# Designs tried in a protein design chat: VH-VL binders against q9umr5. Part 149

Target 1, 268 residues: q9umr5
Amino acid sequence: SYKPVIVVHGLFDSSYSFRHLLEYINETHPGTVVTVLDLFDGRESLRPLWEQVQGFREAVVPIMAKAPQGVHLICYSQGGLVCRALLSVMDDHNVDSFISLSSPQMGQYGDTDYLKWLFPTSMRSNLYRICYSPWGQEFSICNYWHDPHHDDLYLNASSFLALINGERDHPNATVWRKNFLRVGHLVLIGGPDDGVITPWQSSFFGFYDANETVLEMEEQLVYLRDSFGLKTLLARGAIVRCPMAGISHTAWHSNRTLYETCIEPWLS
Below, E stands for the ipSAE of ESMFold2; O stands for the ipSAE of OpenDDE; V2 stands for 0.75 times the mean of E and O plus 0.25 times the DockQ between their complexes.

## First folded at step 5 (VH-VL)

Design pd57 (framework fv_nofazinlimab; at its last look DockQ between E and O 0.76; V2 from the best seeds 0.76)
Fold by OpenDDE, look of step 6:
Structure pd57 (fold): chain C 268 residues (1-268), chain A 122 residues (1-122), chain B 112 residues (1-112)
Amino acid sequence: as target 1 above (268 residues)
Amino acid sequence: QVQLVQSGAEVKKPGSSVKVSCKASGGTFSSYAISWVRQAPGQGLEYLGYIIPIFGTANYNEKFKGRVTITADKSTSTAYMELSSLRSEDTAVYYCARVGYDSYGYEGMDVWGQGTMVTVSS
Amino acid sequence: DVVMTQSPLSLPVTLGQPASISCRSSQSLVYSDGNTYLYWFQQRPGQSPRRLIYKVSNRDSGVPDRFSGSGSGTDFTLKISRVEAEDVGVYYCMQGTHWPYTFGQGTKLEIK
């Protein structure tokens, strides 16, 4: 039998968005138990990410317990960060494939059309004032806002991304790294035509430097220092990068070609 | 100079709801947070919650969760606080306050409204 | 929730004499960025609260220099070097580090 699949949605999303994905999985892997977690839907997805991590953890624990052979995680957009944190805080998870579906794994610093109402161009350069504060960090968006021009504020004020990245020292860094390394495969999916994740390379742990030049994963300090295990995962062949062009952000979970190419191979 | 002007006093029956408005002028409304604080007669200050208008959602004190709704209209630079299922204990002056910021982030509630007295009585 | 404890709750002061208000938090108010989001507010009779001090020791514009804030971690103090008649009112400390943000009980300053 196939391992159960757990799906975690993204910002302002719900389980309904994954109806096509469910169909694809059922067709190609009949009998697979797929659970799309309906937690923190809609505006509730703006709750602090650590709160979401706790809620999702409570939901996945019983599923994992019933699947001793392991489970697969498909985590979309903001959900990818939630899942990475889940794998970091859970010392007993049994995740075989962690599929990060167009997630801002290295953070967000963009003002795309999708987020234009939230992060207009005129505000992008000033959002650090909002996000890097106690008030701002109570919202999920600010938990992974990564301003390359205010790295000091990011490192010190980010209550989520900087911590799970091991960019800021904390007492749990070693343990979280150990826990995260329990994953069998890390499948990173994203693409240049996403239109939301900015830069789109963030889905592959790439990000802007201080000049807004995009550096790849291997150039990032978190990789070089192996702060949460990326270098180790890569070395043992556990990281799969699946870039795909021509897919908008809201279509990653509903594209058959993408599913067959980037998702399906890791559900067996 | 930023100013916050609140709606007028309200007298409500128990079980009803009240909605207080807070209109901001003289600044960039959407980038600031708007806090709501209340003060019962002769008592201290209690933090209800706050909204960051550009995010479109509020953060609530759990003590009031389920009864308080904070919203914002960016087009009119107005924040609202609605309290439902009113009780006599909800009788208080309700304040809105702007959470201003400097080059390093939010600094706190630097501008306050004049307050809105809400009386809940049978 | 973080408990803010002020002392004293009543503060009768002779004009021209100094005053001191203590505020203690149940846990450290130092945020991850190194800042301490401790505030002092003044509420004169019949008026809205007015911020006097932000982040422990910074005076707002228009606040007389006779007001000063100090402290660190969990212990904070507001001092008035020479109390004036216009200083009558209730003073509140507030923490903005840990949600939900909380106020002290208030200290009522009166002229003796």
Scores: ipSAE 0.912, ipTM 0.958, lowest interface PAE 0.6, mean pLDDT 95
Fold by ESMFold2, look of step 10:
Structure pd57 (fold): chain C 268 residues (1-268), chain A 122 residues (1-122), chain B 112 residues (1-112)
Amino acid sequence: as target 1 above (268 residues)
Amino acid sequence: QVQLVQSGAEVKKPGSSVKVSCKASGGTFSSYAISWVRQAPGQGLEYLGYIIPIFGTANYNEKFKGRVTITADKSTSTAYMELSSLRSEDTAVYYCARVGYDSYGYEGMDVWGQGTMVTVSS
Amino acid sequence: DVVMTQSPLSLPVTLGQPASISCRSSQSLVYSDGNTYLYWFQQRPGQSPRRLIYKVSNRDSGVPDRFSGSGSGTDFTLKISRVEAEDVGVYYCMQGTHWPYTFGQGTKLEIK
């Protein structure tokens, strides 16, 4: 009846964090097979994002094979970037709804309470020196760090985000775009009170210009050039934007109203 | 002026563990990366892994990931390398080395510690 | 892993004459940022390695100008224009582009 749901977690996270989301799905879509992937937990979530994509790919293949009618992805925080890359590199994925739950889709530029376990002193203005190097790119945070004041370094040094956004030329750009465009719906969830994703509009493919003014998705060059399919998806009516105020970063997957409003309608 | 000072030589039995310290002075410790490299007697250099102290986690050479642990203590500006399940072939000088940075990013291994001889003898 | 191959492994030279050490990588060392993370180190007997050259051709402070690095892609060279007695030791190339970072086997420079 219902398509299987695959859940992908974020930074410093594990499968246990989604227990309430599982309860909501069971109540509203009984009989749905839900798999919360138990990979790259805790500090292993700092592994390079391409390594995580490979590991999650191996885990989703058998689930997708058992469900030729399709599956849904619910991907939280950093997990939303893993999932977007997954949809680009899998030429045989059968994802209907890709639900991006407060994910830094255009990158991250902020010190937050979530990151203070890594460094207790504000470092955002200097983190580019660490991140935009081969040594830094071996850590997941640096794979999506996006310093609007050093955009030339970002464009050249990012081993992940600049590639999956099609901001830098590479041999796979055309095939990745085709693969991503096979998704049925892209559901974007986030809000102004998240407290971690910076700017919070990154969850909707918005991001800072050089003056730290947020440009929305439709003003982004990657949208205007349709570099990985956002303009095409929007024109098809396949992009759903579901902002919600009053939810902190760690509460997105445990808020019933958020689930009912933004997630439930897309789990057919 | 950055300096790296390592702990003293150690003699160990096979099957035991060794923990080598690397104390940094100068610069901002959290903004370095600290690499660990070893050299068996009369042999070349082999990279074990590195830590970026601000992230509190290390990147390991897969050859050693089951046996090596690299940590950092920001309060003492000290990095540590621990190698477990020692074998005679782990006899080597173990070096720490700083990955500093230029105006655009990390630039590797400009400052080296004095080395720590670890001898594994049956 | 990227294999770094040095030649020669032993390099006897006459004082005052030039010396040249080759380093070849099994894949390109050009990183996505346009930099080539190739390094040269000198290790005198009983001492820690000392960085001589970073990013192919940049000399560290205090390194004599008789040392020069060159190359691109997969082929790199360290040259000493006039060998002096203090240059005796083992020279290593290292790549920092592809994790895990790897060293060449070393080239032992000897006088005579």
Scores: ipSAE 0.657, ipTM 0.848, lowest interface PAE 1.7, mean pLDDT 90
Fold by ESMFold2-Fast, scan of step 5:
Structure pd57 (fold): chain C 268 residues (1-268), chain A 122 residues (1-122), chain B 112 residues (1-112)
Amino acid sequence: as target 1 above (268 residues)
Amino acid sequence: QVQLVQSGAEVKKPGSSVKVSCKASGGTFSSYAISWVRQAPGQGLEYLGYIIPIFGTANYNEKFKGRVTITADKSTSTAYMELSSLRSEDTAVYYCARVGYDSYGYEGMDVWGQGTMVTVSS
Amino acid sequence: DVVMTQSPLSLPVTLGQPASISCRSSQSLVYSDGNTYLYWFQQRPGQSPRRLIYKVSNRDSGVPDRFSGSGSGTDFTLKISRVEAEDVGVYYCMQGTHWPYTFGQGTKLEIK
């Protein structure tokens, strides 16, 4: 029998979006218990990420308790950041594969198709004024907004991403690192045609420098310092990178080729 | 300079709802937040919630969550606060106030509307 | 929720004399960016509140320099160096560091 799978959705999303993903899992791994968490749907996905982490934590505890052999997480977009924090704050998680579907792991900076839909006037250069304040940090989007031209403001004001990435000190950092390192596999998925996650390499722990040149994971201080365990996981052979071109942001959970190539091999 | 103008006084029956408007002039409406604060007669100030128009959603004080709804209409530069299931304890002056920003980010409520008296009586 | 406690609640002052209002918070108001989001508002009789001070000690444009704010962490003070007749009203402190944002009870300044 297969380990249970827990699915965490993204921004302005709900459990309903994953019907194709469930079909694929049922075809390749029949009998798998899949739970798509129906919390913080639609506009509630704008709630602060630490609030979402607490709610999702309460939902995953009984699922993990019923599966002593372990569980898998599939976490989409913003949901991947929720799952990053879950793995760090839970002293007793039994996650084998953490599958991150196009999640902005190093943050978001860009006037993407999604942001242009929300904000027709370009907000990229000015969103830092809103986000790096107590008012802005009560909204999930601002919790992972990472302006490379105001990195000092990001480091000091981010109440979420800078802390879970170990970019700013936190009293719990050592415990968070130990907890995160219990994961069996970190499967990173993303691609250049996503159209929302900017830079798309953020899904692979790459990000812009001050000149908007992308530096990959191995050039990041968080990796070099092993702040939350990326270098240790890579040395252990536990990080899988699965980039795929031709997939838009809302299609990661409904593309069969993507599923067969990047997800299916990590469900046991 | 930004100015906020609120709708006129209302007298409501218990159990009804009230919707107060706050129209902004000057500045760029989408670039700031609008807070809602109330003051019962002879009493202090209480924060209900605020909206950041560009996100299209509001953050509510848990005390009022479920009864208060804050919305914004960018095309008319107007924010609204609707309070339902009115009780006598909701009798108060309701204020809108701007959360503005300079080059560093949001600063507290620097511009206030004139206030709207809402009286709940039978 | 963060509790903001003002003292005194009633402050009778002779014209031309100094006045001081204290504000204490139940938690530190230092935000992670190093800023302290502590505000002082003045409400004259029959008028809307007006912001006097933001981030502990910064005066708003048009606020007379006889008003000054100071403090850190959990203890804050608003001082008026020489009270004038137009200063009559209620003064409120507010914290904007922790949601929900909260106000002190208000201090009524009146001429004796």
Scores: ipSAE 0.680, ipTM 0.857, lowest interface PAE 1.6, mean pLDDT 90
ESMFold2, look of step 6: ipSAE 0.644; ipTM 0.844
ESMFold2 (binder alone), look of step 6: mean pLDDT 89; pTM 0.918
ESMFold2 (binder alone), look of step 10: mean pLDDT 89; pTM 0.917
OpenDDE, look of step 10: ipSAE 0.856; ipTM 0.934

Design pd58 (framework fv_nofazinlimab)
Fold by ESMFold2-Fast, scan of step 5:
Structure pd58 (fold): chain C 268 residues (1-268), chain A 121 residues (1-121), chain B 112 residues (1-112)
Amino acid sequence: as target 1 above (268 residues)
Amino acid sequence: QVQLVQSGAEVKKPGSSVKVSCKASGGTFSSYAISWVRQAPGQGLEYLGYIIPIFGTANYNEKFKGRVTITADKSTSTAYMELSSLRSEDTAVYYCARVGYDYGYEPFDYWGQGTMVTVSS
Amino acid sequence: DVVMTQSPLSLPVTLGQPASISCRSSQSLVYSDGNTYLYWFQQRPGQSPRRLIYKVSNRDSGVPDRFSGSGSGTDFTLKISRVEAEDVGVYYCMQGTHWPYTFGQGTKLEIK
C-alpha cells in the first residue's frame, strides 16, 4: 500500500550506495516497491544534466504510469538537481514527496574530489574559466558550478541551473513552475559536516553573496520573485527542512537516525 | 593506441624563445590534458604546466612565472609549449605527457619522445 | 610545494636479487576521496619515462609482475622481486595529490 519510491544517485555513483537505505525502507515500510535507477553510473554521471534528465525521464514514465496513487523520489547529491528538472519538464508527473538528500540546489562553489578527475590541477577560484564555456557546459559538474564572484558569467553561461532556478529567463519558465508546483512535499536534507556540498546551505536553497556570506532561502531573489514556486510551496506548508550535523557527504544514505528523522515520515 | 610525437631538437641563444610541439594521435584529443615536464642533462624531472584543450585552459608552475605559455590547436590535435627569456639553465629535454580523465584521473600514462633544447651562446 | 625524497639515490644490485626503493613525501598524499595519488616511473637510458605503478600499488598494463608498489600517507616503496638486466635505469616517484606535480630526485638502478 505504500507508494513506490524512485532513487536517483549522484556524481560518480551507482545503486550500490543505497543498500542501507533500501534496508531501512524495507524495515519501516515493508512491501514498498523501490527502484534505484542505474543510469549515468560512474563516469557517465559527468554527462550534461539535460541529457541525464531526458534519460531519467524515459525511465520514470512507466513507473509513474503504474502508480496512479503517486510516487516518491529520493534524489542524492547531483541527483537532486536531475529531479528538480524532472519535476519541471514533466507536465504529467505524480510525485508526492521529493526528498532532496544533500543536493546543491543553488549550486556549488568549493573544491571537491570529483573535480580532480576532470580538472586535476584547478582551484575553485579558476573553475569559472573552464565551466562557463560551451565545452565546460558539456560536463554535469559545470552545469551547477555557481561562482559568487562571477555571477554575470554564471547567469549568461549556465545552461542548466540558472534556468531551472529561474535566475535567467526562459520561454518555458511558466510551464516549468506550474509543473514543479504539483509536487506534494519538498523535503530538504543537508548539514554542516557534509564536507563536499559548498556552501552546505545550498541544500536548503541558501547560497553565498559576492562577499561569501551565506544568505538563506527567504533572502534569495528566486524565492522573493517566486521564480519556480518556492514561496508558494512554503506558504502551502509543503517545504520540509531537515538539517543534521555529524553526517559526511557519503553517509546521508546510510545513517539510520537521519533516515528515521528526515526520510521515513515522508514515505506514505 | 595513443601516441604523442614531438618536434625536433632546437639550439637557441640566451634571451630568445623556443616553441615545442606535441602532436597527439589515437584516442580523442579532447578527452585528456597535455602536461609539460623537463629534464636537465643528468638531472631529475621538473613539471612546467598543462593545458586542457577542450576548455582552452592552461595553468603553470609558479617557478616559471610568466615565461611559459602552453597552447593547443584542436583542429591539428597539437599542443605547444613556448618558453621565453631563455637561460643556459633551461637546457633540458622537454617532454609532453598525457593526463587522462576519460575513466578518471590518470596522469602521465603516455609520454612524447622528448625534445632536446640547448641554450648556448 | 610537496617535497618528494627518494632513497637510495644509487642502487647497485646483483642480477636475480631483489631491489627496494623508498619514497617519502613532505605531507600526506591521501586525497579527500580516500585515494592516494602516488606514482612510480621508470626511465631507461635514452628513453622517455614510462609509468609502472599508479595510485600506490596498481601495476600498469604490460608491466612485469616482479614490480610492486606499497605504502600509505607519506611513506612509499617500490620493490622489484628479481632484478633483470632490462631493469637498468632511473626510477622516479611522483605525487599528483597537490599542485604542482612533484617528483623525487630519482634512483639509479645499475647491475653489479
Scores: ipSAE 0.014, ipTM 0.406, lowest interface PAE 8.0, mean pLDDT 88

Design pd59 (framework fv_nofazinlimab)
Fold by ESMFold2-Fast, scan of step 5:
Structure pd59 (fold): chain C 268 residues (1-268), chain A 123 residues (1-123), chain B 112 residues (1-112)
Amino acid sequence: as target 1 above (268 residues)
Amino acid sequence: QVQLVQSGAEVKKPGSSVKVSCKASGGTFSSYAISWVRQAPGQGLEYLGYIIPIFGTANYNEKFKGRVTITADKSTSTAYMELSSLRSEDTAVYYCARVGYDSGYGYEPFDYWGQGTMVTVSS
Amino acid sequence: DVVMTQSPLSLPVTLGQPASISCRSSQSLVYSDGNTYLYWFQQRPGQSPRRLIYKVSNRDSGVPDRFSGSGSGTDFTLKISRVEAEDVGVYYCMQGTHWPYTFGQGTKLEIK
């Protein structure tokens, strides 16, 4: 039968958001055991990402242990970064498909509706002052805030994203890379009409340079240096890119065409 | 000029809660983090937690997690620290202090302090 | 939690003489950005603490140059080159590198 599926939600989210995704999986792959993790829901999604990684790790270990044939991960928005770290810190993960739904893999730099709700004034240009401090790094949003105009501060102060992307040295980098490379498929999903993830190409490991011009994955130092295995995965044929226009940030898990095109083929 | 002004002294019974206010003036409230630190009579300083008002959420020292709640009201530029299930050991002066920033140095903690609020827990 | 240990805890000093306070941390206080988040505070009787030194050796505006901070990694020192009557109070070191933020026990400086 089908491998179990583990779902990790995003910022200000909960398991309730995935009811349509569960319906789609049940229709196309009946009998699949799907576990949507109810951890760090709502405001708790602002906890530091390393704290979230620890909590989600404790939840996924028994699921993976009971599925020797492997599991699939579907990780939405901020949850995609949690899953990136899980795959790196777990010496024994058996993940086949890691499906990343519109996750800011190279970081976030932009005023979006979810940030405007938190920040009544535009904070895009000034968030670096708050985020790149020990105080700011205790909040998940700051863990992946990537200001292209203050790249030196990002590289030195980021306690999460700069480390998992191999942009700053870490004693565990070689082990993290080896662990991440065990993944069967890295399925990247995102699109220009998301409206939250800025730049939207961050979902495909593209990001702004200092002039706010987007450079795609293959032009990033992270890729060129193969810091955590992207170049190796691409050479292996293990990276799938599935961009789709017309989908807003909160609709990636509830669009049938998106599911059939980008997700369904990877749920063995 | 930045100034932090705290509410007046409180006397509370064991098992009750206390809510102390810290009103900021001078500068943009959302540009700062506000920390809370306490000091029992004749003792040293103990860190409770902080809030970054623009995030609307606080971070707490695990020792106080579950009993302390730190909030902020942007319309009045006021931060609050509420401590529940009070015990005699909670008798202390409670201070708020600002975490500001300078572009060359990042955040600079505790550059301005409130005057302190004495909370006495007595039966 | 990072433990901050001060010595001495009681420091009687003659007016005009130098004073020195040590602060040791159980872990390195160097943050990933290369900064060391070690601070010194002065608390005069009946007053709120006042920051004297930030990031090991940087003196706050209005703090006399007789105060100096030094150190690296886990071993830090606050020096007063010439103690004045207004310096009476308790001095605290604090680390802001590791959560939760922690203070030393305090050193009470008194004129003898």
Scores: ipSAE 0.393, ipTM 0.718, lowest interface PAE 3.2, mean pLDDT 89

Design pd6 (framework fv_nofazinlimab)
Fold by ESMFold2-Fast, scan of step 5:
Structure pd6 (fold): chain C 268 residues (1-268), chain A 122 residues (1-122), chain B 112 residues (1-112)
Amino acid sequence: as target 1 above (268 residues)
Amino acid sequence: QVQLVQSGAEVKKPGSSVKVSCKASGGTFSTYAISWVRQAPGQGLEYLGYIIPIFGTANYNEKFKGRVTITADKSTSTAYMELSSLRSEDTAVYYCARVGYDSYGYEPFDYWGQGTMVTVSS
Amino acid sequence: DVVMTQSPLSLPVTLGQPASISCRSSQSLVYSDGNTYLYWFQQRPGQSPRRLIYKVSNRDSGVPDRFSGSGSGTDFTLKISRVEAEDVGVYYCMQGTHWPYTFGQGTKLEIK
């Protein structure tokens, strides 16, 4: 039998968005128990990411306990960051494949309709003034806002992403790294036509330098220092990169070709 | 343009609960946080907690945790502060105040309600 | 909780003279973003508090330039260069860096 699959949605999202993904899984891996977590749906997805991590942790514990052979995570967009933190804070997770669907793993720096709706007078160049305040960090989207022109403020003020990436010190960093390294496979998915995740290479741990030139994962200090285990995972052959052009942000979980190419092979 | 209008004065018995409202007009209610602050007669200001209406997230000063509940109704642009197990020392003017955001960062307490006098007496 | 201590608590001032209020915090108010979330409020008799100064030294719109804020870390000052009759009231400092928000005990400014 196939390992259970746990699905974690993204910003302004709900379980309904994954109906096509569930159809694909049932078609290729019949009998798979798929749980799409109905927590922090819609506007609740704006709650601080550490609060979301706590809630999702409580939901995944009994699922993992029932599956001694392991589970798979499919985590979409912002949900990929929730899953990053889950894998770090759980001493006993048994995740085999962590499949990250277009998640801003190194952060977000782009003008999107979501940000304009929430902060209508702000441009991406000015959003750091809001996001790196104590009140700004009460919004999930600000927890992974990464302004490359104010990297010092990001490093000092980010209450979530800078900590889980090991970009700023935390007392639990060594335990978080140990826990994250328990994952069997880290499957990274994203592409240039996403239209929301900026830069799109953030889904592959690439990001802007101060001149807005994208540096790939292997050039990042978090990789070079092996802060949470990326270099170790890559050396083990545990990192899979699956870029695909032609897919918009809301289509990653409903594209059959994407599923067959990037997701299906990792659902043992 | 923002105005915060609070409900009228209340007289309550010890052990009961009180619920004070704060109605926002002008501006976008859901993109701001609403804080609650109280002031006992002749005393200073004491922070109770806040709500961010867009997520429904409330957070409370530990001193009042378990007795205070802050809620919001986006459809009426109204925030509520409910305080239970009232004692005579809860007699105070209760204020709501806005925390806004702009391109220069957050703007805490830029607008205040007129205050609601809550008297706890037997 | 961060303790905010104001001095003096009572400030009688001659009309037209300067006034100065001190505020000290038990911990540094510098947040990890480099900003200092220290605020000054004025409360006139029978009125709601009104914000005068945000982030140590920035005057709110409509606040006269005779009001100024200064300081860093744990030591802050509100100055009124020329006290006017309408300045009568209680002045409070507040910190927004550490949860929960805390206020100084207030300084009552009155004309002699």
Scores: ipSAE 0.026, ipTM 0.541, lowest interface PAE 6.9, mean pLDDT 88

Design pd60 (framework fv_nofazinlimab)
Fold by ESMFold2-Fast, scan of step 5:
Structure pd60 (fold): chain C 268 residues (1-268), chain A 122 residues (1-122), chain B 112 residues (1-112)
Amino acid sequence: as target 1 above (268 residues)
Amino acid sequence: QVQLVQSGAEVKKPGSSVKVSCKASGGTFSSYAISWVRQAPGQGLEYLGYIIPIFGTANYNEKFKGRVTITADKSTSTAYMELSSLRSEDTAVYYCARVGYDSYGYEPFDYWGQGTMVTVSS
Amino acid sequence: DVVMTQSPLSLPVTLGQPASISCRSSQSLVYSDGNTYLYWFQQRPGQSPRRLIYKVSNRDSGVPDRFSGSGSGTDFTLKISRVEAEDVGVYYCMQATHWPYTFGQGTKLEIK
């Protein structure tokens, strides 16, 4: 039988968003137990990411305990960052495939049309004023806001992303790295037509330099220093990169070709 | 010039709810946060929570979580604090206060409302 | 929660003399960005609180130079170089480094 699949949604999302994904899994892997976690739905997705990590941790522990053969994670958008932290803080996770669906793994710097729904005008250049403060860090969006023009503020004020990426030193870094390295496969999915994740290469651990030129994963200090295990995983053959053009942000979980190409092969 | 104007005093029975308003004028409402703080007669200040209107959601002190709801209406530049299941110990002056910002981030309580006295009978 | 302890709680002062209020936190108030989110407020009788000092030592616009804030880590001080009659009221320190944000008990400044 197939390993259970746990799905973690994104910003302003709920389990309803994954109805097509569940249909695809049922077609190709009938009998798979799929649990879409209905925690931090809608506006509650704005809660601090460390709070979300704790809540999702409590939900996944019994699922993992019932599946000694292992589980798969499918984590969409902001949910991919929750899953990054889960894999680091859980001493006993048994995750085989961690499938990251268009998640801003190196952060977000862009106020696309989706984010403009929250903001009355373009705030890309000014959001650092709100985010890099104790008040801002109590909201999930600010936990992974990564302004390349204020990288010093990001490195020092980010209470979440800079820590889980090892961009700022932390006492738990060695344990977090050890735990993360237990993952079987890190499957990274994203693409240039996403329209929300900015830069889209953030889904593959690439990100802007100070001139907004994208540097890919292998050029990042977190990779070169192997801060949480990316270099080790790549050397092990455990990182899968699956970029696909033509897919908008809200379509990653409802595109059959994407599913068959990038997700299906990793759901043993 | 920024001003915060709160609704008038209220007398409530135990178990009821109260909703206090805080109308902001001057400045851009969406560019700052609104905090709620209370002060029981003759006592110190106690922080309830705050809202950043552009995010549309609030953060609450765990002591009041489940009883306090903070909302904002950007069209009227008004923040609201609703406290339910009122007890005698909730008798206090409730203040709204702005968290403004400079080039590096938010700074709290640069402007305060006049306060709203809420009395809960035993 | 972070406990903020003020000393003294009652401060009788002669007009024109200096006054000093201490504030001690139960843990460091230095945020990861190197800033210390410690604030001082004044509440005159029957009025809303007014912010005097932000981030340990920065005076708000309109606050007289006789008010100064200092300190680091867990120990902070508000000083008034020469007390005026209008300074009567209760003074509160507040931290915003750790959620939930917390206030000291207040120091009542009175003229002797």
Scores: ipSAE 0.544, ipTM 0.782, lowest interface PAE 2.3, mean pLDDT 89

